# Designs tried in a protein design chat: VHH binders against Putative potassium channel regulatory protein sup-10 (sup-10). Part 17

Target 1, 283 residues: Putative potassium channel regulatory protein sup-10 (sup-10), of Caenorhabditis elegans (q17374)
Amino acid sequence: WNSKRSFFIPDFLGSGDGTPKSKTESVIEERMEYGRMILLVCNKTCAKHRSDIPLWLKEFNQKKGYQEPETITYYYHTYRQAVSFIDTNETDVFPNLIYFIGVKRVVFNGDVNIREDVNDWIASLDQLILLEPRVYEDLNVILSDTSNCSSKYLLLADRPKCPQPSWSIVARIAQDHGIQPVKIGHPLDGLTHVLLYKRMPYLSEASCHLSVLLYENSYSDFGDDINPLVVSDWITTLLPLEEGSCPALFETYWHPIVDELTELQQIFYSAELEISERNKRPA
Key: E = the ipSAE of ESMFold2; O = the ipSAE of OpenDDE; V2 = 0.75 times the mean of E and O plus 0.25 times the DockQ between their complexes.

## First folded at step 8 (VHH; framework vhh_sonelokimab_d1)

Design Q6 (at its last look DockQ between E and O 0.38; V2 from the best seeds 0.00; counts 0 for: pae O 14.9 > 2, framework grips)
Fold by ESMFold2, look of step 8:
Structure Q6 (fold): chain B 283 residues (1-283), chain A 125 residues (1-125)
Amino acid sequence: as target 1 above (283 residues)
Amino acid sequence: DVQLVESGGGLVQPGGSLRLSCAASGFTFSSYTVGWFRQAPGKEREFIGAISSDSGWIYYAISEKGRFTISRDNSKNTLYLQMNSLRPEDTAVYYCAAGSPYSGWLYDSAEYDYWGQGTLVTVSS
């Protein structure tokens, strides 16, 4: 995988004719690699909207206490010719607002003059439901639930030594695909550590990040070089179409989750880890 | 006959508190995910939070975490919503719902099979 390649272009982005990217296309692509944005699109003068919309967004972000990159950023585009990021079948009125996150595009198609309606639309897009396991059994339930071939989870960590600034954006992208985001705190307690690495032995204990997709009693490790655009593409690539029960998974990308540990194994491995941690010598 | 009945709505001043209840009957309450939604006039129904049937997890919409507390009592077939620090923007009809949504779809109202009739909460001076 070359996760940093710039030619990972979503279907709705790209010139399609060899024409150089417009400035707006470049802004969308750049911001989709770390965060999310709302684009104000006008076909004529929109002086009032160009003043009002960024203020409304700034107030929304401040009320939520969001920090970059979780903030919803703003950009403006004058529609004068056909462009790859506007589909006139979806965007039939101007002025309009378009929300971008990962490879997803959502068009408002409401009255941009009505602040309440714009705010309600933004609030509906902003919903994030996050699981935060606190004890071993919480995580054990999650891993075991993946034998239900309808349940999908994305395990994520945001650690001080290994910051993943886009983790919340990745969580939102997962949720948009029917995948339950799960936030794992670090450092791991002994039993949670045992559970993760003994039940999922192909995970690297040396890895600074944790980004693991769980499905169908199997897991796929996204690795260390994750951005929202790449994650969107990976989710679409890794998951089969939602048809049929327990669809086949490619062995190249998926590893089986090891059976639930017995109580004796849990005690043994927890004690093993505790002894190992006590025997470490400082550098 | 499946029945969900909300109660405890009413008029409250900004900064106040209110506790809603949802009494369930006619189905095995403990086997269902149960949750709260709200809908202001002319707006889409908004997810507040839910308690899953199989994991014991309590989910909150991130915007409401910290002000609202959801609990259930399976022995009484009752779901509760404690709302604190209420604001005029919380004015809505509050609905309880029961269903079997998958983990990633708890916010989607289409995943819930049974709905109450709603209880009105009005937050104003």
Scores: ipSAE 0.000, ipTM 0.266, lowest interface PAE 13.2, mean pLDDT 78
Fold by OpenDDE, look of step 8:
Structure Q6 (fold): chain B 283 residues (1-283), chain A 125 residues (1-125)
Amino acid sequence: as target 1 above (283 residues)
Amino acid sequence: DVQLVESGGGLVQPGGSLRLSCAASGFTFSSYTVGWFRQAPGKEREFIGAISSDSGWIYYAISEKGRFTISRDNSKNTLYLQMNSLRPEDTAVYYCAAGSPYSGWLYDSAEYDYWGQGTLVTVSS
């Protein structure tokens, strides 16, 4: 099977041309804000596919153990008129499937009658490769690697006390843009904690969420309550379109990553952290 | 001759654990990115994880949900896959691979040059 990939920018992100939206377009925009969706598109009733596809998708989700917002959702559209999410130059055969995540749109070019083809396609789109630095050295390498403008990273954290349920969606969006998603595990050991916040001093240690883009020895903090569509937009805005380009960065959006910590600094800051933590402990 | 030989597969009950090994020979093991893939019957080969020779970083597919751990011992020319909390859906032939893929494409099987014969893992009650 083959798939065609394209970008679909929802109107609520400022790309609208004033064209009336279909109900399906509205649903797409709503669901893509925090999740993923497969859309069955038919020009006829497609009774069989309307039965089979959601079932297959349900089975896929179950197999993967997905829960909201990780669950790939399903919707159905009867194609009768031109809509923004269907390009007749790309898709002229119906029924067909379209995958949506953030601003990414992927049209299925396989056989919609073959469960295996559909499953394989979904599986391919579901692929996410994560880095999970566990120690000081691992994270240090990541931060230092950003000196190469070909290396782009997105640091994400999911904490029990501060969950980010859509982090994996954001990670997938990053991956699609050639950005390596990095999952920061918690709790961090003392030295790794020191590394994170001393090399990126403008990150707040009090912040609940972590969403930080690393590029050109600099970082940009996306802040709290970030949703996938916003992240997608920011990525598109902040990063160059061409791979390997090293353009000047705007200081308003980017902060320099501080150089590696000396051994003395590591010791000093670690000790300071320890003292601070002790003082926070109830007597 | 380059050779990758997987071992450790077998029958295991749901919830059980297995440790797979991949013994490499015929090439400089430490210079290669090595990884694990699996393929169920009638399914496409899927990426599990890999260890980059360049960075030493370990990459994992999110689908493994932390159940799998990859490690390597360069002194023994061996790659390992620790699998915990096994499920029937994990039933597949598991392959080790070696190559020099671009870091962003470690999940692409086409980027690997050498493959083992595979070892069958069956998870069944």
Scores: ipSAE 0.000, ipTM 0.215, lowest interface PAE 14.9, mean pLDDT 84
ESMFold2 (binder alone), look of step 8: mean pLDDT 82; pTM 0.832

## First folded at step 10 (VHH; framework vhh_sonelokimab_d1)

Design R1 (from Q4 with S55E S63K Q104L; at its last look DockQ between E and O 0.66; V2 from the best seeds 0.00; counts 0 for: pae E 10.0 > 2, SAP .697 > .668)
Fold by OpenDDE, look of step 10:
Structure R1 (fold): chain B 283 residues (1-283), chain A 126 residues (1-126)
Amino acid sequence: as target 1 above (283 residues)
Amino acid sequence: DVQLVESGGGLVQPGGSLRLSCAASGFTFSSYTVGWFRQAPGKEREFIGAISTDEGYIYYAIKEKGRFTISRDNSKNTLYLQMNSLRPEDTAVYYCAAGSTPYLGWRYDSAEYDYWGQGTLVTVSS
């Protein structure tokens, strides 16, 4: 999806005009924090759509086997007055659907009466393309590719021992912003482990969670216990709005990625890791 | 009997394109994550990519400038690999695989796949 600013809802970032929030706006905000939602918007009764859309969505979620927070939730809004999440310049067609994830909204442009159109739309929004570096060379290429300002990555982990329930939502948020999500497994092989932490020395090896944005030969660690809304805000704040731009990065938020490891360094650090691991094993 | 049959391999010139297909039978294809591996002569089998059920997740080992694209058609029980801008180093036997593991995080591990095809040879040479 396009990372154009037009898809963002700035008022959900605390920049509202001070007008009281509608119930729906509050629900959207709440859902954005924990997951994602499809909103049916009607300016009339639209009884059929109120029946069909949640059913289709339910079927979609069931087919996918989604559980919280992956489940795409449903809500209904009667459009009677101007609200922040509806731009009449973008769409004046009702009934319609709006997808919410993070701080992003996507307006459906198909036929809400056609199940296949709605399903295809949901499927497209739901699709996630991941890189999964398995070896040293793969991860090394990713890290080195960040020298190109057009290359943006988000490293995420979903580890059985320390699950990140919202990782897939965060990954989708990244993808929607033109950031390639990268899934890091656990455990990593020794050399790949060395690469990850030696080229990004400020990452904690003790941390089970991983959420790291890569851009302009630099990285930013989002830390543990991230939620989709916060990550979305960080991405929109840290990255330029214009594609292809290479602005100076704030050192407060970004650390430089260390240069590629020499063969000697690889050998040395791998050996060091091995020794460390041996010493941790109880006799 | 479970079968995965790769097709579409052959000789191609550098810079060329090739589309591989994997036809599945004997099991519920749509319930499996399916993927592509390759093995070059004298090298270990390596992961190329995988696609989950209903195309919800697509995994790549590394996206080399978008040269390779994985897709599936559950209605046809078929997995596809579109290869563009082929290079001599892409010469290998290409295998399709299917796995039923619910874990979606480590698809490059060949142990996660239950069924394998016999492979199709792709040779990139001038």
Scores: ipSAE 0.366, ipTM 0.698, lowest interface PAE 0.9, mean pLDDT 88
Fold by ESMFold2, look of step 10:
Structure R1 (fold): chain B 283 residues (1-283), chain A 126 residues (1-126)
Amino acid sequence: as target 1 above (283 residues)
Amino acid sequence: DVQLVESGGGLVQPGGSLRLSCAASGFTFSSYTVGWFRQAPGKEREFIGAISTDEGYIYYAIKEKGRFTISRDNSKNTLYLQMNSLRPEDTAVYYCAAGSTPYLGWRYDSAEYDYWGQGTLVTVSS
């Protein structure tokens, strides 16, 4: 947060006039800081749906083996008057379902009475496609693949000592923005460590996690604090919606990715790292 | 009793498409991570991609980005690989594999997979 723009939890549900939030708004805001949910919205009788929908979600989560915060949680709302999280242009039929993740919401477009329709919709929302680099060259290609302004990647490190419970939620948010999530395995071997920190020298080697956005031969480091709402603000701020090709990037947030390392550089920097790590050992 | 049986291999022209299937039996298919590997003559077995047990995660090797699509149908105990824009270098024996790895693990590591099919040959030539 020092000299850079701070990223905040966005006010995506608030009235902006200081009025107290409804109970449902408070639940949505709280759960979007770590996870995701489905809201059943009723305006009249929906006793069958209030019984069926949570059961179907429970069975979906159990079949997937999900644990908090990856589970799709459930809440219901009785619609009596206009609220910030329901847009009558999107839905005028009740009962209905709304899916929330980050700042995004998706209204169900099928038949709430049909389990197959609801399950298929949930499954389509749930799918996460990941790249998992195996060797140096896999990751090296990814770092070199953003010269065209259409390719965007989010690197997320998998650390045994540093639990990152919302990582899959963050990956899904990135995917929803057309950003390809990439899962980086740990422990890092020496050559992969060299690749990351020599091609992206502004990354903090002390960081417990890795959360790095790649775009336009440049990278931006989010840091350690993975809150899905803050990540949403970060992504929408950094990726401009400028008309035309390859919009200009703010140098405050973006650093250039260094050219690919030659074989000689790989050997040299690997040796340098090995020497540096030995000097950190206690006497 | 556990079986994985690949099908759909054959001869295809460069630029063509092919869909492979892997029928599973003898275990609870929906509880397993399942994936595709291939092995060209004289080469090591190579990871293509995998789809997690009931978590909805799909993993791909980077060099297959955009050309191959992995899917599964748990009601039919079947894993699929859709291959598009095929090239002669895609010629290989294609294997499906299953592992009970709902926990941390490296999906590209063949040692993580307990069950393997016998393979189906894909030949891409004019």
Scores: ipSAE 0.006, ipTM 0.438, lowest interface PAE 10.0, mean pLDDT 81
ESMFold2 (binder alone), look of step 10: mean pLDDT 79; pTM 0.816

Design R2 (from Q4 with S31D T53E Q104L; at its last look DockQ between E and O 0.79; V2 from the best seeds 0.00; counts 0 for: pae E 3.7 > 2, grease 25.3 > 24.2, SAP .69 > .668)
Fold by OpenDDE, look of step 10:
Structure R2 (fold): chain B 283 residues (1-283), chain A 126 residues (1-126)
Amino acid sequence: as target 1 above (283 residues)
Amino acid sequence: DVQLVESGGGLVQPGGSLRLSCAASGFTFSDYTVGWFRQAPGKEREFIGAISEDSGYIYYAISEKGRFTISRDNSKNTLYLQMNSLRPEDTAVYYCAAGSTPYLGWRYDSAEYDYWGQGTLVTVSS
């Protein structure tokens, strides 16, 4: 169902022909920033679809238990004139559905009259494949795998004490860009904690949020404010356009991942961490 | 009674493929995150992967990335593990597990799962 994927520039309408943005275009931009959306596009009344599609989507969201920002939102557009988000060369069939997330647009290629087809399509778009480092070795493998420039990872966390409501959206954006999202839990075991911050020394241990792109033995920290649109833009900006290329990275945005820790280092840093934690405990 | 019954295990040559199934009964399968673990002789039980109630999230151990695929069919109350490119190191008893707290804890933590199968033996040998 996801055979045709198109990427938008976050300001794709701003660099256009100066034509005023339609209401729908403005809505798309707004929704792209905060979440994801399915747009029903019709060139005629299509009353049935305007009733069925939002209902099906509502049911989908309910079944998934989605809340903002994970909820897939709905909007409707009457196609009467050329708009930036509709390419007639890509599709000239109406009514149709378009999925928006980040800077990605996906046009539905199934039967909009069939609930199962629409649901399957939504489900396919919604599916997220995550890696979870279990122990020191798991995370170490991820960090070391970045020596291969074809390997890209995005470390994300959804910690109860400092939730990242948009982590799943960001993860999906990463996945769509061929980046493997990695979910980091909290708290980490001592040795895994040591690994995370010793191999990436510019990450702050004081920061609760985690959003770190790994590529070419380097990492880029997106910071605490995870805006899906901004992250999408960063991914598209920081990573090469062509697969398999290993370009030089800008030091402004990338830090080198430190080499693997020796056994002695592991022991030493773990002990240090333990002492630190003990000292934080009230007598 | 809650039951998880693994099947599909057996002897396979290195490089071969095997598909495991886990049939669930006695509880609402679709309300649970389910996953696969394995335990080799003399080793600790290790996490392979898990899949959320609606298959919206799939979690893998990094060590099994690309070789193992987890899927589920809620209409059949069945969890699947497709294993490709099997290696002697994959020899283990494979366990199916189910947990009702998908948002809590680590999916790789066996303590997060409420129900377990008896396991099925997979032997990879020439």
Scores: ipSAE 0.670, ipTM 0.844, lowest interface PAE 0.5, mean pLDDT 88
Fold by ESMFold2, look of step 10:
Structure R2 (fold): chain B 283 residues (1-283), chain A 126 residues (1-126)
Amino acid sequence: as target 1 above (283 residues)
Amino acid sequence: DVQLVESGGGLVQPGGSLRLSCAASGFTFSDYTVGWFRQAPGKEREFIGAISEDSGYIYYAISEKGRFTISRDNSKNTLYLQMNSLRPEDTAVYYCAAGSTPYLGWRYDSAEYDYWGQGTLVTVSS
């Protein structure tokens, strides 16, 4: 259950076959469990870049107002021999920059001396497009749209009592896989509560977090473990690899979304919720 | 001294496209989250979407998924709304707004916005 850490090590890191990890491999592994980073790779001293790049990143994070774990962190690596996290087919030029998030890496492969080019690249990696449904009908539209075989959604909530400190990192990972992140507000109104748990009855109302993948009129609940590496692995496992019209889903991983509630059902279930809340009053 | 001026509204046929602009002056535009709202006759103001101070976050209402694109150009102090596949129910007065939200404010909450434009009318009809 909780002892799966080695199973989720990104493929671009060490093999896990007992070979020693470099310091850099250890840093990448640790940071991908909660956040993201940019690695400066040099094949010689590159003293100016080692001064400039972290300053530019610090200023970028400050301009955005980011706090851990949303900040883009910095690390430096001297390239002297082949390593698992650098593929020379993807980068032929040093110094260079590599961005890491989840199990994904992106190589800059441009002129790291040009601040504007580096900043524009970082900005393009940083954009996050969110849907923010306010009312029941907004969520109902999202659930109904999942019958479209190209439409994928990840429902997320960031609750103060049970924080999801990596929610924005998870949202970015979803976006990278063509999944639309949807930010759910709390407290939920009565109809929104009914919608979530009556149309998706396998969701646990006891869970502190909301992290639910929607596709092909079906859903998969990530539960309370929203470690970015775990989420990235689950997305890769849960979604069909092959293209096609309405690819088959593995029934072991997916639950069907219940049909849209009628107006009478909405009234009925809302009344049930009110009665349940009334029965919790002190005797 | 603060002004937000919308432009680009008008009459368009169903299925058509329209681009709205919002020119800002009298404040530091790049320090504000800016967004679009609309209000049809007899209805409450409806959130369309918002874009963060430096375009790191873009938020949309669900009704606008895939049809509308929000962007900003801080060098021109201008917010844009590109609207495609327009429908008769998109007929409304469109407002731009700017707000400095220091904490967990919700972008759909009009109370989070300090400055508002006068609006531009968009009519979708044959």
Scores: ipSAE 0.274, ipTM 0.693, lowest interface PAE 3.7, mean pLDDT 80
ESMFold2 (binder alone), look of step 10: mean pLDDT 79; pTM 0.819

Design R3 (from Q4 with E64K T101E Q104L G105D; at its last look DockQ between E and O 0.63; V2 from the best seeds 0.00; counts 0 for: pae O 15.6 > 2)
Fold by ESMFold2, look of step 10:
Structure R3 (fold): chain B 283 residues (1-283), chain A 126 residues (1-126)
Amino acid sequence: as target 1 above (283 residues)
Amino acid sequence: DVQLVESGGGLVQPGGSLRLSCAASGFTFSSYTVGWFRQAPGKEREFIGAISTDSGYIYYAISKKGRFTISRDNSKNTLYLQMNSLRPEDTAVYYCAAGSEPYLDWRYDSAEYDYWGQGTLVTVSS
């Protein structure tokens, strides 16, 4: 298995197993590896919509100030025969719009001719609610809250040394699965740094990536390859099917979060960090 | 001239709810990140949350997760703060603020905001 490229094909896309992918299937698969898209589906020429929709979407992205991969991209498809990414129980009226992100597909329920309805639909899909812990107690609260079977968090960092350009796409995917995305800023203050690595000792301090799923007083490190499809796969693999019952976690993937630091431990580790930082000072 | 005017403050019992509004004028409201801060007597101004220019990004302080909801209505030039399950420690003057540019790097930092309202007092008391 080649760790450079790995992904999963959602059920609504063609498998490609023994069957050549259509052009549209290939485009969807490619873009879901890093970003998101809206597909215009037509059963005839749709000349007006093919002109209008990409313009409206371009203006949406510009108003938001989005850059790739956060932009919502555009593609069109002429529906002539059954295809895996169109379910006629959901999309039997054409033209229509379908939004793709990760393994999620959302069909537009409104009138494609009405710009305001399309724009409102896009805006509703675009919303991202983030937590940004600023101080030690913020992160401490998050780590301690994971003892609740309903509380799930995904810690993400977009560090200057290790940029994560798809972080906002990954955050949206997590949000769709009921996982609260948490953006960790840099630089960390000394106590917050200590808290992160002392309560989660299997995280590598040498790694500049941070992508850690928290659940049920445990954590699982996604590592450095967090494209949207990989995240979707890990979320479905790692989380129990019965979320309200506190089912046992697969111990091969999860490590326990260490108990909250005592005041003595905080004093001790803060002093230890200060000594380490003093030893790093240049002349 | 730029104005931000908070309203909806008052006295409420613990466990109650309150909805604050912030009416904006004198600038292009839809182009700016706007947010809520609060300041209890004798304390520093505290970040509550912020919402991007078109509601694509909503940011909250961790301690306000789940109890406070920020929204904006660009057609009315108004920012809202819905506060639920209020506690005595939520007693403070609540301020709305608008950023120095359309997008802010440090949304929780009060220095990133150029325009401030005069505040509305919220008192949570048995």
Scores: ipSAE 0.000, ipTM 0.329, lowest interface PAE 12.2, mean pLDDT 79
Fold by OpenDDE, look of step 10:
Structure R3 (fold): chain B 283 residues (1-283), chain A 126 residues (1-126)
Amino acid sequence: as target 1 above (283 residues)
Amino acid sequence: DVQLVESGGGLVQPGGSLRLSCAASGFTFSSYTVGWFRQAPGKEREFIGAISTDSGYIYYAISKKGRFTISRDNSKNTLYLQMNSLRPEDTAVYYCAAGSEPYLDWRYDSAEYDYWGQGTLVTVSS
């Protein structure tokens, strides 16, 4: 995969103007790689907000039971000079909140003095809609739906034996990009397992991690130990900027999804899997 | 006593919409993963979706994507199911269920839920 660092910088950061990065900019960059954060921005002392906002956020995280890297982190910035992550055309109201995840930033447009408004905003940002294809038919529908260029999916797994700590953040990033996150659990039933690996033959059954982008009847495997920022960059790079476009995909990054399995194939591959599993069991 | 009471079911024409509610009592609603199931005549109970208490994630069956929306209001101890573009095949008894973190291990089957409502009938017919 492309490991060029140039892809890892959000558009709002590193404008190349040669200006030294502020401490806050550095913090944003650092945390984008591993998590998400809410930044309180003030142009004055904002003593009350500096007390209230982190408290509200703490309560939110506690209520959700979040642990790293899922925890929404907090940081404070005194706005005294122009910085890359603040567009005065977008917002000139201070104090204000900015949410950062991956390469995305979201500016709060509510009342920072109202706990409910802030909480609702955080809740909306935190919302994650997952599909869970537990059975063969569900997963098959997802794979087949990729024939439509408007349909984009990201398969992710959070397995106890091989956890992906940042999968939920990656899922949110995908969602923000209009990609439907799909949670794949293990163990899968035999037929569903067969479906996953027979329709995507270049996926390794031995791999613990699953991070697979589905688009245009094709799939791209992001590999193991991915971080949210890298995945965000890949999504931005691999997918077209214009919605509804169906550009030709580069074979270097994309593999075709194999056609639906016939009933005979289902039977055959399932039987094969069963035999294989039996042989792995010590007598 | 733990109670889940579904409401909002009824007769609706194809293409119509319906919103189901599930009122919970007798337990700490906010501490439970809650979800919707349905069972059509002669068919097995099937999963529609659920909202995790731990992560706040909303889980859906793929077949319900785009037409069904699940939400919860912990302040009201209520779970909702918004159903749009209803079809005759959506005719079923719809059940509300609550479980202690059944989805942490990607458990989406009915056996993972501790409490169930009596169900509400939704009939989609012209």
Scores: ipSAE 0.000, ipTM 0.210, lowest interface PAE 15.6, mean pLDDT 85
ESMFold2 (binder alone), look of step 10: mean pLDDT 80; pTM 0.817

